VH-VL binders against q06836r405to620. Designs and how they scored, part 1

All scores and structures are predictions.

Target 1, 216 residues: q06836r405to620
Amino acid sequence: SRRSSSIVNALSSFVNLRSSSLSSSRQQHLQQQQQLQQKLDVSLEDLPPVPAPEFSDSCKDFLIKLAPYGKFIGIILTEKDDEFKKNCLNYLLTNCFEFKNDPLDIALRKLLMFLELPKETQQIDRLIMAFSFAYYKAQKSYSKKKGIECPWSNADQVYFIAFSLLMLHTDYFNPNNKSKMTKHDFVDLVHNDKYSGGNEIPMAVLTYFYENVTAK
Unless a header shows other numbers, all headers, positions and changes below count from the first letter of the chain; Kabat numbers aren't used for antibody chains.
F stands for the ipSAE by ESMFold2-Fast; E and O both for that by ESMFold2, at different seeds; each is averaged over both directions (binder to target, target to binder). V2 = 0.75 x the mean of E and O + 0.25 x the DockQ between their complexes.
Where letters were taken out, [cut] stands.

## First folded at step 1 (VH-VL; framework fv_praluzatamab)

Design p1
Fold by ESMFold2-Fast, scan of step 1:
Structure p1 (fold): chain C 216 residues (1-216), chain A 123 residues (1-123), chain B 112 residues (1-112)
Amino acid sequence: as target 1 above (216 residues)
Amino acid sequence: QITLKESGPTLVKPTQTLTLTCTFSGFSLSTSGVGVGWIRQPPGKALEWLANIYWDDDKHYSPSLKSRLTITKDTSKNQVVLTITNVDPVDTATYYCAHRPGYSYGFYYFDYWGQGTLVTVSS
Amino acid sequence: DIVMTQSPLSLPVTPGEPASISCRSSQSLLHSNGYNYLYWYLQKPGQSPQLLIYLGSNRASGVPDRFSGSGSGTDFTLKISRVEAEDVGVYYCMQALQTPLTFGQGTKLEIK
């Protein structure tokens, strides 16, 4: 719709909404990692003060105001446990990202290519939780529309796997870790989680994720 | 690979300003998520966290000491500086700087520490 | 601030015997994601602290199998199955759930 197109266009320069060009391949994955690293040259402190939301603002209105902050929007929306900003983050992830055709690892890389990961544990948690909800919603909606069963049981399962992939990446590529997480360690980590349903994920899927995250 | 080293005066008089420098190698403080913290340990006492500075110049301070602390960085020199104003004998401690890894969710929170530098506050 | 309390403060141990150190927090360190933001550090005499255990129960790289962490919420335990001479030092627990980061008062492990 016209109003949805307006916000998508306003955010397109920071998001680069070329979802059809971001296929599941190692080269695309590495390109996304490189683009993320290039965005590290500018800090949030170098930008004008972040505007506070006005009483009359919708999520769309506030996100349009945040468009100039680009990669920092995730950090801004997760700074505090705030219901309005949480709703704006959910709106952003639902309307400005396309996840229905993406494996989880590719969707996560797409997110981190366009939004800088926060530095505080609670903020990272809020961002990845919101991503997981949006991803699960997109997968569930797509599956229902096509008359097929959703491969994901719930958003908590997606969250656990997404976070496990972040931990795998940091462990594997930390040059000071002499004892790297093996494929067996990763599978065991995920399969030992019965509360979030990690034990329900097939070994072949986890092996696929491990091989894609551990770049050669 | 990752190394940090503290430097500064070994003896400071009460009411003066203490300035400590952390010089590091093996990582860049321009890398997203990376930070450096300062922790102190008075002789025979427990560890006390003082301040963190991050790649984006965000600064976090111990609330009880915030009015006396300033943390700054020079990414080109690979240095982080901690300043403590109006020192008194209770500030006598070994001061450490430590690496906070970027995007290591709960893995290595202060994974590498400097050797520490003992600062005595005495007249 | 989250207050961290360790017991005992002094732990004399005969080499080869097990040792156990307790750490209690004034607030739950269990996050909704299922992880406990509790860390164990060892400071050997004359040395800087070194990371032993992260997220409650995970051994850091290079840490011997004889070390294990357990517990959840507010009560945590560090166990050494068979104490060796090189294990002498002061053990600290730390919470990283919230700033300010806070440490326990330390437990000095001594050989009898």
Scores: ipSAE 0.007, ipTM 0.495, lowest interface PAE 10.1, mean pLDDT 80

Design p2
Fold by ESMFold2-Fast, scan of step 1:
Structure p2 (fold): chain C 216 residues (1-216), chain A 123 residues (1-123), chain B 112 residues (1-112)
Amino acid sequence: as target 1 above (216 residues)
Amino acid sequence: QITLKESGPTLVKPTQTLTLTCTFSGFSLSTSGVGVGWIRQPPGKALEWLANIYWDDDKHYSPSLKSRLTITKDTSKNQVVLTITNVDPVDTATYYCAHSRWELLPGYAFDIWGQGTLVTVSS
Amino acid sequence: DIVMTQSPLSLPVTPGEPASISCRSSQSLLHSNGYNYLYWYLQKPGQSPQLLIYLGSNRASGVPDRFSGSGSGTDFTLKISRVEAEDVGVYYCMQALQTPLTFGQGTKLEIK
């Protein structure tokens, strides 16, 4: 199916590493395939059993085996606390995605365009943690190359903000939740976390994220 | 320590407006993540939520009572005021104000409650 | 409105014995973020309610470890592993998934 072909192309891209984000045309094609997949309501249970990694598999080898599972790759790699699968996820996020110079909300949407969000909070945590490390690494490298200060203090700060954006999206767009998180709720949630450095993020930046996430 | 105390009339006549004041200490209602709610309990009955007000002046009301309810805050005085118009005997209840805090996720728990004030509506 | 139903409504318990209170919601309280927006309160005779459990299973500050909350979706349970005299009162569950915030009818725990 086109979804499997799209994932194969995405996985193949890490052989040569992309130098830029997907073009608008490629992003539109991938979004269209994602929308089609959602409309068809294909679940992981409808697919053949997921292969277990073999002892001799590299992360690349296992990711190639997972290509037919498309959007479910994130769910598969976060199913349990497993070092090999964690390394495979980190490989995927570092080599198949370009996050440099992307605002965090755009990078998060890019991730979720390719990978279905898991249902269990522990799996969501593993996915977003891995994403945040990859994003921070890309931002730090890009900032050094440009000779500018990195806007992020560390990966934990990125993780906290990314998870907060995810919570905002699920809260705001859940029709069962009648007490929506306001812009001030979001800013204050982030600013109250001094441990992860949420209080260091300027209000203007958080307001920007809130407006972008809730507009969609 | 956080403390809240309700004040207002103990007796009101049907059709009148009931005004209740919650005076608090140990926190500021300008502090992010903080809110104050009003909950009432008719004699021998269950708790009923009425309204919430938050640090950013956002307000939520019980839909069935919204037309009769107004909640306001005065952050400098550490007070939250609830007004109920056109009262009738069914509004007889102990009225509580309670502190709410938001830790990590959207969702408010009434973790510290005032002592409550009994309001009787009768002629 | 989400309707909260508690059972039993009256629960006589001998001190030292365990107690369980059930709370059911008319629709799921499990948010897409993975948390159940279910809270448990205790109202001792002549006193204001006090928070015991928040977000389904988390004990509030100062609450003894003999209290525990469990469940997900529409079925929730508050357990007291060994009831003490000071545990008498009316227990309420509350949902905060959507407005209006709604409480159960209350469960009166009495010492026998």
Scores: ipSAE 0.000, ipTM 0.419, lowest interface PAE 15.0, mean pLDDT 80

Design p4
Fold by ESMFold2-Fast, scan of step 1:
Structure p4 (fold): chain C 216 residues (1-216), chain A 124 residues (1-124), chain B 112 residues (1-112)
Amino acid sequence: as target 1 above (216 residues)
Amino acid sequence: QITLKESGPTLVKPTQTLTLTCTFSGFSLSTSGVGVGWIRQPPGKALEWLANIYWDDDKHYSPSLKSRLTITKDTSKNQVVLTITNVDPVDTATYYCAHTKGFWSGYYTPFDYWGQGTLVTVSS
Amino acid sequence: DIVMTQSPLSLPVTPGEPASISCRSSQSLLHSNGYNYLYWYLQKPGQSPQLLIYLGSNRASGVPDRFSGSGSGTDFTLKISRVEAEDVGVYYCMQALQTPLTFGQGTKLEIK
């Protein structure tokens, strides 16, 4: 039966993880969040020119210079295929975000609460790929520390699901799209992916993600 | 029905600023995933993308022209405005504005509806 | 910038015969999400461009079944199974994988 206690049990486990992941005590992270909120009504072009990294800059040094740009930091760090900026993005996602206790949908929501999603396809790819790598490492580390099995097989699986969740959100809330993606369509989309391991994710987990992402 | 119409001067002098307005109906730039772009076509030549603006005021410009381009929107008036500074004769072209939907989704369709175009001549 | 190259640039076709237009990109347009960010447009004489094919192989609303798009990565084809007089015009491919969005040179389809 699809509407069985297994779905209820899966939902309960994710609700518990979600509750624990909604709080943050990192002072620097909270200050960054406040700066991002203050920038909600401003376009990047309206801000002073973005400083170029100096040869002597560490990732931390450059991120401090970018702090005034708030929500645009993700867009700035993904503008080009640049190794230094990629390392800075990885540093940001590893040291300034807490993902260890988060289910993927909550972690993705947390990311997008602080960083504006780029519009260019390759920039979105760079951001979500870096996020997926950081998320997977945090989940694997946390699972090992607690002596439990990590629910994720690898970063590519996380990446595929994160992208699927972004697609679902855009599809579902687009008023011009009269044929909304159903829960069964989403499960089928994910389960048809054998190479990234989408087929390994239980239906109950995917239905939980669907219900969370499509809720207004 | 989605419709767009370009308006602006048909003749401008070198070094002047060109301002073009796209007025549209049948959609809103407050709708998530929606954008409007500008594309030009010099006489007898291929299409060239200039700039996009999206529902959340995010803006993208052709890198080679970025220093000369400004794109803005007025959601309440259903208008998008493109400004090109310091024009020269090579900017002579038919200028189009076009609707974009779906953003990055599996229904992403840039330029699915186009305006009629407006010919702008930059005289020497 | 991604460079888009079309061939042939001129395509004379007898009405009722098939036509095929090629489009090559300087780098892969296949995203890790499984979509090819390639689009086909038709510009009829004196008219604005109109969308024919989106994301490589999907027909846009109102486009006749005789049009089909195929290909993946760097090599793409637009096919018309039976050319009609109304199909005359310049066909453009475009990539939307990254900015700047870039168009091919165009292929002019003419009736013999």
Scores: ipSAE 0.006, ipTM 0.496, lowest interface PAE 11.5, mean pLDDT 82

Design p5
Fold by ESMFold2-Fast, scan of step 1:
Structure p5 (fold): chain C 216 residues (1-216), chain A 122 residues (1-122), chain B 112 residues (1-112)
Amino acid sequence: as target 1 above (216 residues)
Amino acid sequence: QITLKESGPTLVKPTQTLTLTCTFSGFSLSTYGVGVGWIRQPPGKALEWLANIYWNDDKHYSPSLKSRLTITKDTSKNQVVLTITNVDPVDTATYYCARVPYYDILTGFDYWGQGTLVTVSS
Amino acid sequence: DIVMTQSPLSLPVTPGEPASISCRSSQSLLHSSGYNYLYWYLQKPGQSPQLLIYLGSNRASGVPDRFSGSGSGTDFTLKISRVEAEDVGVYYCMQALQTPYTFGQGTKLEIK
C-alpha cells in the first residue's frame, strides 16, 4: 500500500500508467512507449502557467495540481534545487510508479516514457538520482520479501548504470554522431568502473541493457 | 556443474491435471535475470515452447495454452513447477525444463534436463 | 505466430564433408537492436537438445569452430565445415523475437 490511490488514478488517467508486470516484456514496453509519445505531442507553452505550491500543500496535493502537465512533471519538479519539489519527486517515484518487478532498463524506459527528460545537466542529475534511489529501495524491499538476492549493492551503483544507459541512448540516437557506441564499447566502459561496482555486472546483463536501450 | 531434472507422473488420464516439477542445481533463481522454461516434444515431432518463469516471478506463457498453464517457483528448493489442466492425448510428449541464462531468452536455453515422457491415455 | 521452416528435412552426409541447413521465418527476426533473434539447437539420438548458436551467429560455450551461423531477416543458415560422427542428430532453429517462441520442423543429419 505505498501507492496513493487518488494521485495514482489522476496520473494514470492522464498518462496511461500500468503496473510493471504488464510492461516487463521488451516488445510490449516498446509498443506502449511509442503509443504514449504520439498521444502526448504537446509543448509546455501550450499549457496554463505552472502553479506555485501553497504552504498548506502536501506533496500529494501539489502533484494532483500538476497532473494536467503530464510528461513535464519531471522538468517542473527538477527546475531548481528546492526541498519541497524534491520531496514531491520522491513521492511521485515511490507511489506512482511500480519498479519492484522491473529490470533496470525497463524501469528507466518506463520513467522516460512518462516523464520527459530535462535538457539541463543538473535537472537530469536530480531526476536520475531520485529514480535510482526509488528503484534501489523497491528492489531491496522486493528481494527481501521474496528471499532472492538483491543484484544491486547500493543506489550509487544503480545511478551509475542508469546514467550510463541514458548517455548510451542520447549518443546512439544523435544524428550528428557517425561513430555509434558498440555493445563491446559499452561493456568495456561499464566494466572499467570498479568504484561504482560496474565490473561486478555480468556481460550478458550489460549486453541485454545495450540491446534494449538502442531499440526504438 | 549445472543440471536440471524433470519429475512427475508418466501416465495421466484425459481431463485430469498434469503437474511436473523441475529440480535443478548449479544455479539459483535468486540470481538476477535467470529463468527456467518448459518445452515439450510429442513423439517424432518438433519442439514446442510452453512457459518461462524468472527470478523476479515474471511469467511468460504460450498464448494458445495460457488458459491451461500455470508456472510457479520455489527458489529455496531450487524447483519450478508446471501445471497443465484438462489434458488430452495430444498432450502426450517428452517434457523438458531448461535454464534461461538471462531475461527474455536473449542467449537461448543453455542447459536442458533429460526430459520426462508423459503419456495421456485412458 | 511466427512460422519457422527448415530445409532439407533429411540430410545424409559422408564424414568430413560440409553440411548446410536452411531456416526461414514467416517474418523478419531482425530487431531494431541489430540482432536477429534466431537460435540453433542440436538434439542427438536419445538426448536432450543442446544450444549451438544464439542471436544468429554467436557460438554457445563449448561449441566447436566448425559450426557457424549466418543470415539476417528471414533467411538463416547453419553450416558445419566438416561433419563428424558425433554431429548426427536433429537440428532445430528457433525464433525468440516474439511469444510464442517457435521452432522449425527439424533437420535430421545422418551419416551415409
Scores: ipSAE 0.005, ipTM 0.446, lowest interface PAE 15.1, mean pLDDT 80

Design p6
Fold by ESMFold2-Fast, scan of step 1:
Structure p6 (fold): chain C 216 residues (1-216), chain A 124 residues (1-124), chain B 112 residues (1-112)
Amino acid sequence: as target 1 above (216 residues)
Amino acid sequence: QITLKESGPTLVKPTQTLTLTCTFSGFSLSTYGVGVGWIRQPPGKALEWLANIYWNDDKHYSPSLKSRLTITKDTSKNQVVLTITNVDPVDTATYYCAREDYYDSSGFDAFDIWGQGTLVTVSS
Amino acid sequence: DIVMTQSPLSLPVTPGEPASISCRSSQSLLHSSGYNYLYWYLQKPGQSPQLLIYLGSNRASGVPDRFSGSGSGTDFTLKISRVEAEDVGVYYCMQALQTPYTFGQGTKLEIK
């Protein structure tokens, strides 16, 4: 589901998205179609110059100004290490997306349905880090409200797993990669991480993520 | 603006080692999913793929030439270097470098931007 | 290795008329992702190749809408609806489903 904020509504209109009633398979297919559509329809350079934030702008004010840029908002807000744009990205991901009832792989697909993944490594890092923080915060709040244990230890753990899922998807669907990562390889990769808490994630959860990411 | 440019010797003798450098601007080989490849074209013949290198330093080589080819990158200098050992007159060709993009789930985008090419003649 | 075969090898066309080029692969280029890993390039005289079509049917940025790609699996077609003088050159198909990447022999489009 999507919140009814003006930003989410504007993004939905640009990416031609229906906000509920989508399976994981449909969400993956729509994300792939969105990225293909970006190559056919319009690039950021085809749009008017991106407006600079005014000193009196709140994050909400600036995001309203960026609404016409739709799928490119993530790229715009991660272009450089800028505190105001970082705050706007955090605002967007915290207040305009609904992650509390989503498994991580579904939440990641939801993010990428609305926002084009940047190509620069530092920009991807900023986007996925901000996403991971927002996701962890939503999951922790939801778990507390429901009186259940949060499955995630911290935002760093979420970031490590989210990035690992991106790498798995790229690895698995690259036809030139003759040696695909197996479920065992993926579990071992994640469980070998003691610093971000990858070793704390149950094998069943990682197997679930592997099967969903590698499914057609 | 994205550009690539090949450089190296225009004439080499049989049995020598040929080293070609691709210098590029407007993108980085630190960018997730990006690679650079080398393709050659002998005079009057079709294009032939030689090798690719990617952001993660992964390398692929043409099997028929693999024993003679080495591809490396210097990400800080925006350069990719191809080395061909034990050259023969049949290696006479225009050599191109080109950018490749593997973008997320959209799949495999082969060579979208090419250098101008450099003609290398192998002769005694 | 996947072998790519183009036809015709020589294509004389009167300006304003349509042109069609065929490309066949020795193995299916349709990946489990649903995409055909087939690409079309144009090499104008004395110039480097330029990308026209990616993933079988998608027009590259800046490529005029008179160019279109179609086909799936082993049989692909590049069509030009109305040939212009600037379209002269050698057209190549390429597969990138597996290494080595392989090109067709090329089709030389020339004005009558």
Scores: ipSAE 0.006, ipTM 0.449, lowest interface PAE 14.4, mean pLDDT 81

Design p7
Fold by ESMFold2-Fast, scan of step 1:
Structure p7 (fold): chain C 216 residues (1-216), chain A 123 residues (1-123), chain B 112 residues (1-112)
Amino acid sequence: as target 1 above (216 residues)
Amino acid sequence: QITLKESGPTLVKPTQTLTLTCTFSGFSLSTYGVGVGWIRQPPGKALEWLANIYWNDDKHYSPSLKSRLTITKDTSKNQVVLTITNVDPVDTATYYCARERGYYDSSGYFDYWGQGTLVTVSS
Amino acid sequence: DIVMTQSPLSLPVTPGEPASISCRSSQSLLHSSGYNYLYWYLQKPGQSPQLLIYLGSNRASGVPDRFSGSGSGTDFTLKISRVEAEDVGVYYCMQALQTPYTFGQGTKLEIK
């Protein structure tokens, strides 16, 4: 798909910038795999077995190996709670995505355009945690460059709001749920979580997020 | 950013109950796949794993010590408590708490450790 | 219980020279996932243990590239390419394939 091909192209840019780290034969092989992935609507189970990281692999090296898997890279990197794969995911989200100019809901949509959302709760949690860390880091850096205060207190607060937005979307668009979450319900839910800093988010920001997530 | 700190008595008498508290910051024990474990080290000896508690309140204990160990958590206070009953001089050790990652997928390991607290069991 | 055996237990080294520590397990630590559930920790004098290597061969965040882990199944090695004074301490391997988690006896690396 076009979305997954953008991630593949971003990783291909790393290959081109570091062409000396790959042989011409390997570069050709990766290009062929990327072309196949872009042309076919396939599921992860239809692709060759995912390679395990090798001893000498850096995050960049492993991501280059994963480039042919495109939209499934998020699923692959969150399969286990693994420090190396977590570092690779953090590298991907920090270097291949740009979140600095994005409000959280737009950044989350951008993530999910390029990486397929895992089906299992634990993998979703790992993906959204890593996203929230990268997003918070980008926002803090951006705010410093602009000379303004960062609106986010920490990555855990971003994580709580991002996950709440995913749950709102699921609740609102589920046809079996006849009692939809209202704007007031959403604001109340978020503001009641003082541990994660939900009470620190202005009502105007939360109502903005609600309206955007529930829009068709 | 992530910190853990052990607290409790530094001296206990044989047959008494030892209670140790781990207070942490920078992470939540409500997060899927996160746990906190206790490891001890007698003076001049190797590390010995004692117990783990996880986000879902699952608990694992060292089989040789299981009858004497209780591990609990208070998620709202960011605390994990280890209790050891009927202590003996051989329980003299530095006790560490540490964050464990990977419980849910069986890849558990300790990535951040507390400073440790020396507990001496003597009359 | 899985027994972890380290060799040597005492390792005197000259600064700038390489060092190698062996860790052997009584049964395979290779999981069906393809990972070895073996970890290396360093305990510097008077300090808490710190993670060096996870899943056999992956360096933990902030660990210098002079440290490397290798091996699979029952035989594992931690290598330091050029020992520095700050590397002094006791090195432990640990398995987390099954409970109880077990540590090796420790290898004391010291300057000779």
Scores: ipSAE 0.000, ipTM 0.415, lowest interface PAE 17.6, mean pLDDT 80

Design p8
Fold by ESMFold2-Fast, scan of step 1:
Structure p8 (fold): chain C 216 residues (1-216), chain A 124 residues (1-124), chain B 112 residues (1-112)
Amino acid sequence: as target 1 above (216 residues)
Amino acid sequence: QITLKESGPTLVKPTQTLTLTCTFSGFSLSTYGVGVGWIRQPPGKALEWLANIYWNDDKHYSPSLKSRLTITKDTSKNQVVLTITNVDPVDTATYYCARDKTVTTFYYYGMDVWGQGTLVTVSS
Amino acid sequence: DIVMTQSPLSLPVTPGEPASISCRSSQSLLHSSGYNYLYWYLQKPGQSPQLLIYLGSNRASGVPDRFSGSGSGTDFTLKISRVEAEDVGVYYCMQALQTPYTFGQGTKLEIK
């Protein structure tokens, strides 16, 4: 057994832990969905070859072609640094997901319920970056509609916090880590990252995220 | 803004002890996951990592140089000090300090901000 | 110690053309955490090194999209899609899987 967890394991653990905080009825529904996915333990390698995009394809056209690949769409669209596939991922996250009413931790969980985590760090990074852009746009739009100030300064700030939440989960629940990150440590870590705008996030928001991620 | 600056002697005699100080601003070594490392570069040669120290006083040293190296921090002064004992001419190099940053044990950003470097010549 | 080997060591490039630098490690840098502990630094003439790429493929803050890192395990590549005059300098790969952190010998990129 490995002493350290992969980012894939950290994200999966975050999703599973988050589901435990939902209502009994919603937890039962999520358990049924998870059990169904477990029964369908199909690997991408077990599916027909992934079609290449055609010259005339729009992002919508290509996503329709990828629909049979379901949970693997995120892996397919992040395999390489490809402008068209990046645009398709952005289209998917902007038009097929609803993030407007979600705090960041809930939105991240929603993403991971529908898209399987890539195994490679660069693919996970592309997925989370695209998610962060989509989330930021949704939040900015929602704030404008409500006539309130958007709590997020830009997508890079969202990206930094999203990854910090994933890493907090790994740090907090790793049995090999003898020095757990406290609420104070997490707030200080985020607030000291002025380049990513972490210092701009209110303490109340960070303590909310900390408590939700570390909840049993 | 984040800045680091190295200071110390520019000329040291063989067998003496070399002490270098890194003074920084814009961050604190009391912050979780933050550290400072030392890297050197002999004239015309590649970079060589020497040591680092983290917020929790965790220290790492290049094994080949470990018996000669000591790294310490003074969190209240925003300083990290590297000491190299029994120097010889092959220790002639530009010495850099740089910020080490990790979010957790596994997400290491690298050395993201570097000082300007200080050239140390070891000669009789 | 993990040995890092770069090729080529000298890379003359015509402005606007792509450039590619290879970095090979003596053992896998892919950890059980899923991360490749490989980093790319650029040292411009007379300047301190600056971080370009962290954890194999992530661009550091302020690094133009022209730069990309790829690879996994023991073979890594830094690519510049269209070289500009300001890109001249020595490129270093570094592993941080284990101490001592070790650098490649450096690749000097020059304009033809």
Scores: ipSAE 0.012, ipTM 0.511, lowest interface PAE 8.7, mean pLDDT 82

